# VH-VL binders against f4iux6r469to655, part 1

Scores and structures below are computed, not measured.

Target 1, 187 residues: f4iux6r469to655
Amino acid sequence: RLLQRLPGCVSRDLIDQLTVEYCYLNSKTNRKKLVKALFNVPRTSLELLAYYSRMVATLASCMKDIPSMLVQMLEDEFNSLVHKKDQMNIETKIRNIRFIGELCKFKIVPAGLVFSCLKACLDEFTHHNIDVACNLLETCGRFLYRSPETTLRMTNMLDILMRLKNVKNLDPRQSTLVENAYYLCKP
Unless a header shows other numbers, all headers, positions and changes below count from the first letter of the chain; antibody chains aren't numbered by Kabat.
F, E and O are the ipSAE of ESMFold2-Fast, ESMFold2 and OpenDDE, as the mean of both directions, binder to target and target to binder. V2 is 0.75 times the mean of E and O plus 0.25 times the DockQ between their complexes.
Where letters were taken out, [cut] stands.

## First folded at step 1 (VH-VL)

Design b1 (framework fv_ebrasodebart)
Fold by ESMFold2-Fast, scan of step 1:
Structure b1 (fold): chain C 187 residues (1-187), chain A 123 residues (1-123), chain B 108 residues (1-108)
Amino acid sequence: as target 1 above (187 residues)
Amino acid sequence: QIQLVQSGAEVKKPGASVKVSCKASGYTFTSYGISWVRQAPGQGLEWMGWISAYNGNTNYAQKLQGRVTMTTDTSTSTAYMELRSLRSDDTAVYYCARDYYDILTGYDAFDIWGQGTLVTVSS
Amino acid sequence: QAVLTQPPSVSVSPGQTASITCSGDKLGDKYAYWYQQKPGQSPVLVMYQDSKRPSGIPERFSASNSGNTATLTISGTQAMDEADYYCQAWDSSTDYVVFGGGTKLTVL
């Protein structure tokens, strides 16, 4: 029953309360069930991703298997989706990349994985990959740009993004997405 | 015409410091970075760090943080690498290399290399 | 930290195709670079951004990078190609440069 309340946790207070309740009722056998529930977030419920990431970050100090399993599942999903090339619903791709971005802001997903995902999208900068790259940057690009350890790499990646926009002759929608993502990272 | 010319061989005692120079010519020095790579006798290539000739920003390999300092002198188009607290396992040929910058992909390849500077650390 | 693994040595007869591999976790998601080093000489860039050849490098040099493995291919191998070959990538977690251990190519 506790896990059935996850889709209703639409505030910091609600997710924090559920996290506290989970700690009181936690068992070794239930940690895999929690990870599965978090991973299976509805693809249309992007507003939940920040709260789920907050829960994972809170549990990470004492339950290292929770963040480890979730990150591995998300990485495997990204690699599967990026190779399908328009065979999958874009909502699934955006949910995946935004979850990775939210977890990056809590230092659960390492910056290296985010840069790898961004490189994959920039290497084939067309169709879904443009939207995926922009969603990733909108989610955690500012965080990475402001961090001393990743500022240099982010500055370089943002320069590449703007050059690709001009070289690829993107349509007005795609061009606007790129500009919005860029200025969210580097106002 | 593009070249990187390094200072001559050095012999140092353990605990000493060495400073190797790398003089660039044939290109706009401040438009590129310089990476430093070393190679112990019979061993592979080991990256030490890099410096931007434009703004002096540096990034050092974790193993060498606290022992290495990289600088540039734009008036002479010269890069420097200073390694402190030398040990016998610092004996190596030290190379400087120009970082290739591609505006679409950023910093990546080392397209021009210096001739190398042999640094021998012995007691 | 990323680790790049190369075979220590590869042997090929003149005129045959040499294949040198470089393996690393998700290396295909990064750009791979290749350098040639002959005894007593500085390394020379022979391949960049996975599959691009610098001016002055013969057309017999080609490369690919997919999945976990980058490959340098030398077709019609000549005695002059005998050298140590190093792969290189940028470690995305640290933004550091990582080199493979090197492969000694012997043409006999």
Scores: ipSAE 0.000, ipTM 0.425, lowest interface PAE 22.9, mean pLDDT 84

Design b2 (framework fv_ebrasodebart)
Fold by ESMFold2-Fast, scan of step 1:
Structure b2 (fold): chain C 187 residues (1-187), chain A 122 residues (1-122), chain B 108 residues (1-108)
Amino acid sequence: as target 1 above (187 residues)
Amino acid sequence: QIQLVQSGAEVKKPGASVKVSCKASGYTFTSYGISWVRQAPGQGLEWMGWISAYNGNTNYAQKLQGRVTMTTDTSTSTAYMELRSLRSDDTAVYYCARDEGYDFWSGYFDYWGQGTLVTVSS
Amino acid sequence: QAVLTQPPSVSVSPGQTASITCSGDKLGDKYAYWYQQKPGQSPVLVMYQDSKRPSGIPERFSASNSGNTATLTISGTQAMDEADYYCQAWDSSTDYVVFGGGTKLTVL
């Protein structure tokens, strides 16, 4: 029953309350059920990703298999999707990358995985990968830019992004999207 | 070695149901989907649908909607395909195949089962 | 109906190059995949994501995909390459997998 309340947790108070109640559960079965529920968040419910990431971060201190399982699933999903040029529904790719970005801000997803995802998009900087890269940067780029451990790597990636914007023949929407993402990271 | 081993041949009467199994080994079952593809005698390949072994999401071909159900048992690394209300034109070799599709759609098929002949006759 | 159109048969002499086409509306905007099927056997993946070759598939197999046509090319064709070949793509309008009708390759 607790997991049925997940879609309604649209505030920090609501997700924290559910997380506290969930902490009383200690079975492997219940932890797998939670991970499945979190991973299967609808593509249209992007507003929930920050709350779900907060829940995962809170549970990580006592239930380390929860973040481990979720991160592996998201990484596998990204690798499955990033090379599919025939995918018309961009919403699944955006949900995936934004969840990875939200989890990165809680240090659940390591920065190395984020940079790997970003590099994959920049290596084939075309239609959907442009949107995916920009969504990732909007979600966690500023966090990575401000961290001493990742500032240099982030600066290099932003320089590559801007170079690609200038040498590729991007339409006005794509050009604006790239500029917005860049200046959000480095205002 | 990656293997998909299917159940044996079936002979059914029109109106009956058939359930074919597909046992996977040599890889992490829950990391891939399973697609089902059939081939009528002397005909080409026809995609029936897929299931995610990870989350149980399914997607069925429009022609079979309402007659087919795909399931998995992760404890035995086995996928199942049940086809109901059988008719003579369902006579075919039925294949399971490992599918890289993750969320809502099938991808491509890198390993195939040996096939299961289902004959529908009266 | 089949969205992907293949010639029903292609014949080539041993050692020559065989070319098998697969045509579909804007197919070059999608990934194409190729399967080989010998009589009484299961299909075998021979090319994936337009031009990538799985481990164990000979280098004489190559493929391309642009515009409306994907092409499987077998250079130095051998008797062992004689089989039915099927192309496959994903139909974004239906979220369904589509196979071509198949091409029988004869090496004579």
Scores: ipSAE 0.000, ipTM 0.464, lowest interface PAE 16.3, mean pLDDT 85

Design b4 (framework fv_ebrasodebart)
Fold by ESMFold2-Fast, scan of step 1:
Structure b4 (fold): chain C 187 residues (1-187), chain A 122 residues (1-122), chain B 108 residues (1-108)
Amino acid sequence: as target 1 above (187 residues)
Amino acid sequence: QIQLVQSGAEVKKPGASVKVSCKASGYTFTSYGISWVRQAPGQGLEWMGWISAYNGNTNYAQKLQGRVTMTTDTSTSTAYMELRSLRSDDTAVYYCARDSDYYDSSGYFDYWGQGTLVTVSS
Amino acid sequence: QAVLTQPPSVSVSPGQTASITCSGDKLGDKYAYWYQQKPGQSPVLVMYQDSKRPSGIPERFSASNSGNTATLTISGTQAMDEADYYCQAWDSSTDYVVFGGGTKLTVL
């Protein structure tokens, strides 16, 4: 019942209300069901990712297995997808990386995992990895750039990104994506 | 040492069901998928379907949809493939293989079971 | 649905280079994988992700994948290389695995 309401939680008030109600139904089985429901968010419902991340962050203090299970599933999915070059998977890759980025802003996903994802994309800077890297930067790049603990590494990654833009034969769409992502992080 | 060990040969009559097991060892079972591939006598490899040992999600070849079921038992690191309503043209060697990917069937098959001969005859 | 086409047979003399092709629509946009199967044995992975060689596979095995055609190349072919070879790709639209029909390599 509660999990059926997840797709309708399109505001902070709605997701917070559902989170409070969920706390009354806490069991190991229900926590696994919740993680599965969060992970299986439709690729068309990217607007829900920030709300789902907020819910996970709220539950993290008392239900440590929820963030642990979700982060592991997302990391495993990223590692599965990052080396695939088939165009048909782009929506799944974008959903995955944006969820990782939203969770990073709540400190559920550690910055080290985000930098690992960025490095993987930059090491094989191809059509899909360009889109994935840019979506990640648009989601949490500014957050990481403004944080004293990650500013230096973000500056280095952004410098590498711009070097790759200048050295690789990127088409105009790709070049514009990189520039937009760069200046969203570092205006 | 990574190993996939399959159950023994089966002889079945048309209309019967067969369930082949595949016991994995030497790796973290839930970090990989298992694909099932069959080979009729003198023929090539035919993919039947895939199961995630991580979450139990399955995807079956269209030709077999409705006749095949794949399951896993994480406690014994064993995958199962059940094929129902057997026909004579289901006679084949059935292989399980470790799929490098547990999210979808896009991976490669780095370790294979020894194969299980299923003979369907009256 | 993807269809992968392989020649049914290829014959080479010992020490010659064998070339086995696998053709499919926009195959170069996908990863190609290659398996070797000897009579009565399970298939063995010989190449993965277009051009990567697993541990234990001799360096005389190489592969490429571009456009519509993936190619497995065996340099200095030996009698022990005689086997059936299968290519594999993945169709992301259906999440189906597709195998080529197989190529029998004969070393005469």
Scores: ipSAE 0.006, ipTM 0.523, lowest interface PAE 12.2, mean pLDDT 87

Design d7 (framework fv_daratumumab)
Fold by ESMFold2-Fast, scan of step 1:
Structure d7 (fold): chain C 187 residues (1-187), chain A 119 residues (1-119), chain B 107 residues (1-107)
Amino acid sequence: as target 1 above (187 residues)
Amino acid sequence: EVQLLESGGGLVQPGGSLRLSCAVSGFTFSSYAMSWVRQAPGKGLEWVSAISGSGDYTYYADSVKGRFTISRDNSKNTLYLQMNSLRAEDTAVYFCAKDYEYSSGFDYWGQGTLVTVSS
Amino acid sequence: EIVLTQSPATLSLSPGERATLSCRASQSVSDYLAWYQQKPGQAPRLLIYDASNRATGIPARFSGSGSGTDFTLTISSLEPEDFAVYYCQQYSDWPYTFGQGTKVEIK
């Protein structure tokens, strides 16, 4: 069972090996099972997200439905969570947004989706949405800042984030999160 | 492995100055806010100061504001605390502490360095 | 500043008993509260963050609960190594503040 090995794939070699082996199981049903397994990664296993994103990127050239299904599920999850009050568990929101950010670095998630997620968080600047925005920026913000096609929009979004920090009464945790995220993107 | 090692503590006269250092390894230093937390003999923990990962933003407890300066050198993976105009009530073990994730407490602490202010 | 008040100051128990420690904030800190364990001559050790999440490597017998102003740390069955001083800490507002500590000692 290939899918049972996913949680153990903590290196490029291990995830690449599993990806190659998976190419022999190329039915539509197996592709749906893989997407569900990747999407249901535990909230505590954030270290796996980069490897899972690499696997998706590798499979994307031959199995276009894998990235399409995963991106749609992540976008739907983000939209369902972004308006939830801060009393909800933050770990699910962080897992969601970090996966989106990792997939963005492989160009599986388009930059436009990342910017729409960031805008949603800035439009409703709650404690959880600040954590979500900052996690997104830490994951792919520097990648987007350094890319010629996204540098200008990224700069504008970072300026908005910093202005919101200065005009809102943020607690010290949120203030520090924003500062750390800003300077990780724009050293 | 993550390691934090404080140095620079010692005996100093009231009104004197002392600089503490905290050498860190095992994580991307510039990505995390850092704090100094102190503990007077037989007393509880008291947060002293914090600095953002970039070093651009600093925060201080009222008891040390204007006298202490926190700083960092990200190229040397070292955190500093410059202590001026020291008072007897500053006598404590000073701990270097790393922010957990996004300022959700402190996941790693140094062993502490003792600062004694006495005449 | 936000004041954290821990109770009781001292808790005298035997190994195997349940320990329940309280931390009360002078104003709401949401869930931005951590718990630490400190043994003599040692640095504090993070046990619980965000009120209820166990830090890496912390045994399942430790659990945290509460939100707003009232928080509890529970040790379901005390082991010999659990006799120590416990501190709560808020990171909701500057300055960061700690409670005065609860000493869990052998009866």
Scores: ipSAE 0.000, ipTM 0.439, lowest interface PAE 18.5, mean pLDDT 86

Design t1 (framework fv_tiragolumab)
Fold by ESMFold2-Fast, scan of step 1:
Parts: sequence; structure tokens; C-alpha cells
Structure t1 (fold): chain C 187 residues (1-187), chain A 124 residues (1-124), chain B 113 residues (1-113)
Amino acid sequence: as target 1 above (187 residues)
Amino acid sequence: EVQLQQSGPGLVKPSQTLSLTCAISGDSVSSNSAAWNWIRQSPSRGLEWLGKTYYRSKWYNDYAVSVKGRITINPDTSKNQFSLQLNSVTPEDTAVFYCARDEYDFLEGYFDYWGQGTLVTVSS
Amino acid sequence: DIVMTQSPDSLAVSLGERATINCKSSQSVLYSSNNKNYLAWYQQKPGQPPNLLIYWASTRESGVPDRFSGSGSGTDFTLTISSLQAEDVAVYYCQQYYSTPYTFGPGTKVEIK
């Protein structure tokens, strides 16, 4: 079906066209299939996350169950992965957190969920969680820092991140990741 | 309002394990914005932080080097309390023991609520 | 470990007069990225646990009288009681929370002269 074209939607025009065509096939079963297709984006296809998030945002006004189901699936996945230290899971963790961040920029994911994810990573400051936190900040940190309703919370989280970097004596790669993420949000 | 209530024996023989419990009301021991600490006070050492337990996605412990290897701090979520076990005690461990809460973001360790204190004497 | 020292060991002050207590850390407890000093002050009366007075070097805890103030930065800190009252007779402790293990000063005993 139309869902087979999702991986090829690498522009705003292509994703918008597919979104319009999808509206003509609207059914509860098709909405569940769409959510599963969006959720199962390949770990190597991170460039698609912004387009998928745009599609979800466009459909949100007419199909409330699409954003609701997707957000719940992503939150459940994050909670299952945050403790895993297996190197094979890092790509899945990065895909998960970047999708959450992209959806946050469209206001599909509430800022509270993003702050919960960030705090979980700071609370268990492992090499994987450092990468996850930095990917989240790279994706939506500046958006949250510049928004009046989230500026204070973001400032506090960024201050904690920098303190942990200095206290935990990170290796040069991890230290550079934290610095780059911090200054991307708060130049 | 948060209250911490301590219980446990006031006399322990040398080489035995010192065990104390701190019951929490007005907050959850698994609150992800708090950490639960044990601090002791003696004339020779003054106020000495021993360690803490805190819940963030999982349970963590931090212990002072001076007691590391013989200290365990354990939460009990069903009873909303946390405990201290200090192994192989000596008369030098004689102190008033306090449990205390902090609002913890890894580097925030000021103590806003304290238990009443328990004098533990280590003697034969 | 960060070592905390206090001076004087004991201080006798007349009612209504100013009491000044000093605290020094062996290394800076100022975190430059957020400009916060990780320094707290506690009051302890006989038979009672310590009570939090000041955190972040200068922020008064809720319910603490205005006569108590904290100042200083980096390694040198001061607790000031602007007009000593009878209920202020106690031992005062500074504490750093910049890094674990958290450490306390040896205390300063404040008495009425």
C-alpha cells in the first residue's frame, strides 16, 4: 500500500503528497498500520524522522489516535531501553530519542516527556545515556531553551549536564559531545 | 510536611552489625527528586556523611570512602523507609546517627529534613 | 576530599550584637558554569538534629529569620547573625555539597557573653 512509499519520502513535498493521499484511505485499521510503520522506521534512516513527524503533525487535527498511539509506543520503548548497556541497542536508543525530539518540535510530544527522558539519562550517566541525552538536546534542546514556558527547566537541565561532565571525568569523546550539545542549545 | 522517624538498637557489641531504620512520611522513598542519607556525629569526627540511596530509573547508592566496604543503605518501598547496616563495628563507630533528605540532582546535597537522631554506643 | 574549616571555634556575643562565623573550603566549591556556590549552613541546639539555615551560600531556607545571612564565594564563606537573640545559642556548621563525600566544618559554638 501507500505505506511502502514512506521510506522514499525524503522531502517536504513527497511526505505532504503521501499525507494527502493517506487521508482518502482513512480507517481505524489503516491508522494503526500507519502508526506501526512510522514507529518501525529503520535505525539507519534517521533523516526520515523529521518528515514522519511532519506527517503526524498534519494528521493530528483529524486523526487524534495517530499521535496518541505513536507517543505511547515511543515512551514505552524509551523506558525499556534506558537501562540497557548492550552496544547493539545504541542505534535503537538514538532512533527512539531523536523521534521523540522531532515530535516535540511539532508539539506532538509534550515538553514534560522530553524532560523526563533527559532526567533519566542524567540520573544514569552511562556512555549510552550520554549519547542519548546529547542526541535529544541536538534535536530539540534549542527549541526548548528558546520557548518561554520551558527555558527555566532547560537551563537547569543543561547546568546539571555540565556539572556531571566535570565531576564524572568523561573521556574526550564524551566530553566533546556534552560541550557540543550544551553550546548548540545555549550559544 | 516531610518527617523522618528513626528506630534501632542503641547498643552494639564490637565486631557486630549496626542496623538502623528511617521511616518516611510526607514523601516517597522512591521520589526521583530526593536522596536519602545517613550522617553520624561524634566528638572525634564531628558531622560525617556516610552515604545515600536514591531512586532514578533504578536504585543507586553512594558511600563515603571511610565506610566503603562495610556499609549498606537499602530502601524499602513497601514500608516507605530506608535502612543502614554498618558491619564489623568498633568503639570508634560510637556516634549519634541521623537520617536526612536532600533534593538531589547529583550535586545538590544540602539536607532539608533530618530524623531525630539515634545514639549508638559500641562497647562490650 | 574537600576539607572544611571554621573560625572561631567558639564565639561569645552580647544580645543584640552582630555574630560573624567564617568557613573555608580546601578547594573551590563555586561551579563556574552556573555561578553557584555549593555551600550550606546549619544550626544545631543540644539534643536536636542540625537545622538548615542557608543553602547556595546566601539563600535563606524558608522560615529562617532575616537576621541570618550568608555571604562569600569560592573558598571563603561567612554566616552573619545581625542581632543575636537568646534562641540563637547553638553550634553552627558549614557543609560543602560540591562533590561526594559531602563534608562539614568542625562547628562554631555561639554563646551569650
Scores: ipSAE 0.000, ipTM 0.462, lowest interface PAE 16.0, mean pLDDT 86

Design t2 (framework fv_tiragolumab)
Fold by ESMFold2-Fast, scan of step 1:
Structure t2 (fold): chain C 187 residues (1-187), chain A 124 residues (1-124), chain B 113 residues (1-113)
Amino acid sequence: as target 1 above (187 residues)
Amino acid sequence: EVQLQQSGPGLVKPSQTLSLTCAISGDSVSSNSAAWNWIRQSPSRGLEWLGKTYYRSKWYNDYAVSVKGRITINPDTSKNQFSLQLNSVTPEDTAVFYCAREDYYDSSGYFDYWGQGTLVTVSS
Amino acid sequence: DIVMTQSPDSLAVSLGERATINCKSSQSVLYSSNNKNYLAWYQQKPGQPPNLLIYWASTRESGVPDRFSGSGSGTDFTLTISSLQAEDVAVYYCQQYYSTPYTFGPGTKVEIK
């Protein structure tokens, strides 16, 4: 019943209300059901990712298995998809990487995982990986650039991104996408 | 004008495989601007999308979770058709099955052409 | 999955009068990046497949009479038949294509009073 309300939680108030109600229904089975519901957010429902991440962050202090299970599922999904070039799968890849980025801003996803994902995209900087890298940077790149513990590593990654943009034959859309992502992180 | 013509048996025994074919005219099964879907209709479930096949540099499939693991949708470019294979059928699979073209030119997912429908009864 | 509901289940309207059918989605089918509602309407007559009437919530399919119109955004949608004709007796279905699995409403049967 309660999980059916998740897709309708399009404000901080609504997601916080649902999070509080969920705490009264807490059980091992319900925690697994919640994680699956959060993970199965539709490919096109990117606007829900920040709210779902907020819910996970709120629950993390009392229910550490929720963020742990979700992060593992997202990491597994990223690794299974990073080499696929299918146009229809791009929405799944973007949903995956933006969810990882949103969770990183709440410190649920460790920065090391984000850098691992970014490096994988930069190592094979073609097709969907350009869009995936740029979506990740747009979601949490500024957060990582501003943080003292990740600023240097982020600066190095952004330098690599701009080098790849300049040496590869990118079309105008891809070139603009990379420039926008770079300057969003490092204005 | 695009036309979809269905063929296949209307009676299948429980536990057997249901097999239907949809022949396409007026478009190519490998068209980059289309996807080819199977949808069924029954009194208990209403209209239920089962899955699709489509060509984008290579062939892809998407399947509904409700039938995932026992469904296969395959294109046949030489005959310009696509087929549905549904394994381990039960009486609950009794339905009218439709093939349908998904208009995908502008990243849409609605069905602009439908086959005539095939009533498949699952009974011993 | 996105659940689609329709109201009423059945509707009786006199010839020449307006018929209004409602459709609700369990979550928004409006995509903010392109400002499009991923919602279609179909007409089905006995013994026939569904026939596409409306897509993108309000765009009428080629060949569909102008008495059919779609409206709404997000989670609440309406199909209107401005002046019911005898050939409009059918079951009408809404469908979301915002995410897979694509899902349909349970249908609204339109009959003549």
Scores: ipSAE 0.000, ipTM 0.447, lowest interface PAE 17.5, mean pLDDT 85

Design t3 (framework fv_tiragolumab)
Fold by ESMFold2-Fast, scan of step 1:
Structure t3 (fold): chain C 187 residues (1-187), chain A 123 residues (1-123), chain B 113 residues (1-113)
Amino acid sequence: as target 1 above (187 residues)
Amino acid sequence: EVQLQQSGPGLVKPSQTLSLTCAISGDSVSSNSAAWNWIRQSPSRGLEWLGKTYYRSKWYNDYAVSVKGRITINPDTSKNQFSLQLNSVTPEDTAVFYCAKDSYEYWDAFDIWGQGTLVTVSS
Amino acid sequence: DIVMTQSPDSLAVSLGERATINCKSSQSVLYSSNNKNYLAWYQQKPGQPPNLLIYWASTRESGVPDRFSGSGSGTDFTLTISSLQAEDVAVYYCQQYYSTPYTFGPGTKVEIK
């Protein structure tokens, strides 16, 4: 029943307390149940993603299968969603990409996966992919821009983003979304 | 392992509703890594995908345009099954109906199938 | 909709000989982000549901004999049975799962000569 408390963990202290308690219930079956519960975060509860990511980061040092399973599920979900236009709710795509971004800030998701997701959206820069790319950048773009290992790659991706904005004839909402994401990463 | 077992009537009159059920064992209908599909097969149309239902924090449905507007695919979590309802059937809907599972593991290939149900639409 | 085409409609092959079935999609089913072809092959025997043989154009399903192999990329795909056995008599279907509606080829009937 410990997993029923997950949606209520809306502070650093609450998620850290739950994480400590979880360590006493550790088994392979319970780790799979935890990963499933974390992956099934409600699409409207984006505020929980940072706390869930913190829990995963804390557990990663002693339970390597937890981050591994979660990252694989999120990558699989991204790949399934990116080619299914108008068949999946936009909120599910946004939750997926923001969770990937939050986990990237804890170095659970490698920067390479984030850049692959961003490139996939930029390669087909239309419809939901514009919103997905911007949400990814809003979540972890500044983190990647400030990191010496990824600053150059991030600068190049942001340049491509602005070039696409100018040539793709985006509507005013999409143009504003792109500008906001760009300047959030590179103030 | 996952198994799918179909049930439902084999004869439906024109203009009535065709109803079939697929019972799932070895996995949950609410599995976040699976989707639950209906496919039909007839000599005139061959194998034709009709639609699917799947759980990703909430329930979703995808339907083929050819049947959109008269098809409903519903999960039942209490019985661990999913159903097909096809309204206003005509003799052209006569087919063998299959339920099938796809999954993230197989990237939407149909790895597990039900046994099939022949449904004849005739007066 | 992506239209799937198969050739030949039927094929008669002697036991132990090679059978080759071709499948074409009207649009590419190669997804550039993961470099995978969303193409599957199924075997169907009379009175049975289709059985998955190959997914990702060339990955053999667990339990499927080594004599079955898939090849191709983009729009052109081939299923090969290197040494036909009696139990391989069936109808074979290709299927794209790149986009909905998922679509199947019309099938190729394999018979022993």
Scores: ipSAE 0.000, ipTM 0.469, lowest interface PAE 16.1, mean pLDDT 85

Design t4 (framework fv_tiragolumab)
Fold by ESMFold2-Fast, scan of step 1:
Structure t4 (fold): chain C 187 residues (1-187), chain A 121 residues (1-121), chain B 113 residues (1-113)
Amino acid sequence: as target 1 above (187 residues)
Amino acid sequence: EVQLQQSGPGLVKPSQTLSLTCAISGDSVSSNSAAWNWIRQSPSRGLEWLGKTYYRSKWYNDYAVSVKGRITINPDTSKNQFSLQLNSVTPEDTAVFYCARDYGDYEFDYWGQGTLVTVSS
Amino acid sequence: DIVMTQSPDSLAVSLGERATINCKSSQSVLYSSNNKNYLAWYQQKPGQPPNLLIYWASTRESGVPDRFSGSGSGTDFTLTISSLQAEDVAVYYCQQYYSTPYTFGPGTKVEIK
């Protein structure tokens, strides 16, 4: 019932209200149901990811298994998809990586996992993984670049990305995508 | 699984436009993982990549500098195919033309059957 | 442009013997950060299109017999057929996909002695 309202939470006020109401239904089984509902967000509903991440961050202080379960599911999904090349997988990869990036801005996903995902994409620098890496950088790259604890690591990853772009002589779209992501992080 | 089937005239007069089509089955021409290529083969030049079209949120083309300005590679999503148009042909353009898919890290994993195009009067 | 060369131009090998084909690129096709060589091998029989045998210099395409193997790194690459069979008579091409324009070697014709 309550979870049926999740797709309609298209504002900070709406997601915060639902989060408060969720506290009345707090049980181990309901926390698992919530995590599954958040994880199964439609591939086309990327605008919901920031709101879902806000809900997770709000619940994290009292219900530590919610962020732990969700992060594990997202990491498992990333690892299963990073090598797959069919067209059905690109939308799922984009949803996955953007959710990881949104959760990183709330410090729910540790920076180390983000760098692991970025490195995996750079190691397998295919058309899909370029899109994935650039979506990750557009979502949380500036956040990581501006943080004193991650600035150096972020700078190194951005340098690798630019060198790899030049080495592979990318298509005009991919070259532009990489440049836009780079300068969004490091203006 | 994936098949590429070529069609088009095998004889073109000098100065006219060479036009070929490649029909795709087992994959979508708008697949985000694929790029759709034209390659020609002649005794004088060997295997020569001409260009590609690919869909990544919108359609893109890349062309070899040797044919740039004379070449157009266009997708047709309704028929699940893509075409080659090469303008102002000369006898030096006589070759077997192949369409081919490149897919992620697999290079040209599926090829059309080939079309011999002779440019003569 | 990256220029590809192959040696020998033609090779005659007895059935069951090892055939070795060499390919050289004018510049390195290895990116050291990911340790991948952007090099592929194709087989072409008369009247047929080229058929992909190997990508990433040494990774065999699905369905390709294990007698075909690729090796090498950087600028120097080798295709090996460990035990030549009658159906292996063909022209073999290397191709770089490190940068556009993609370029092919001139081919090596493999014949039975």
Scores: ipSAE 0.000, ipTM 0.459, lowest interface PAE 14.8, mean pLDDT 86

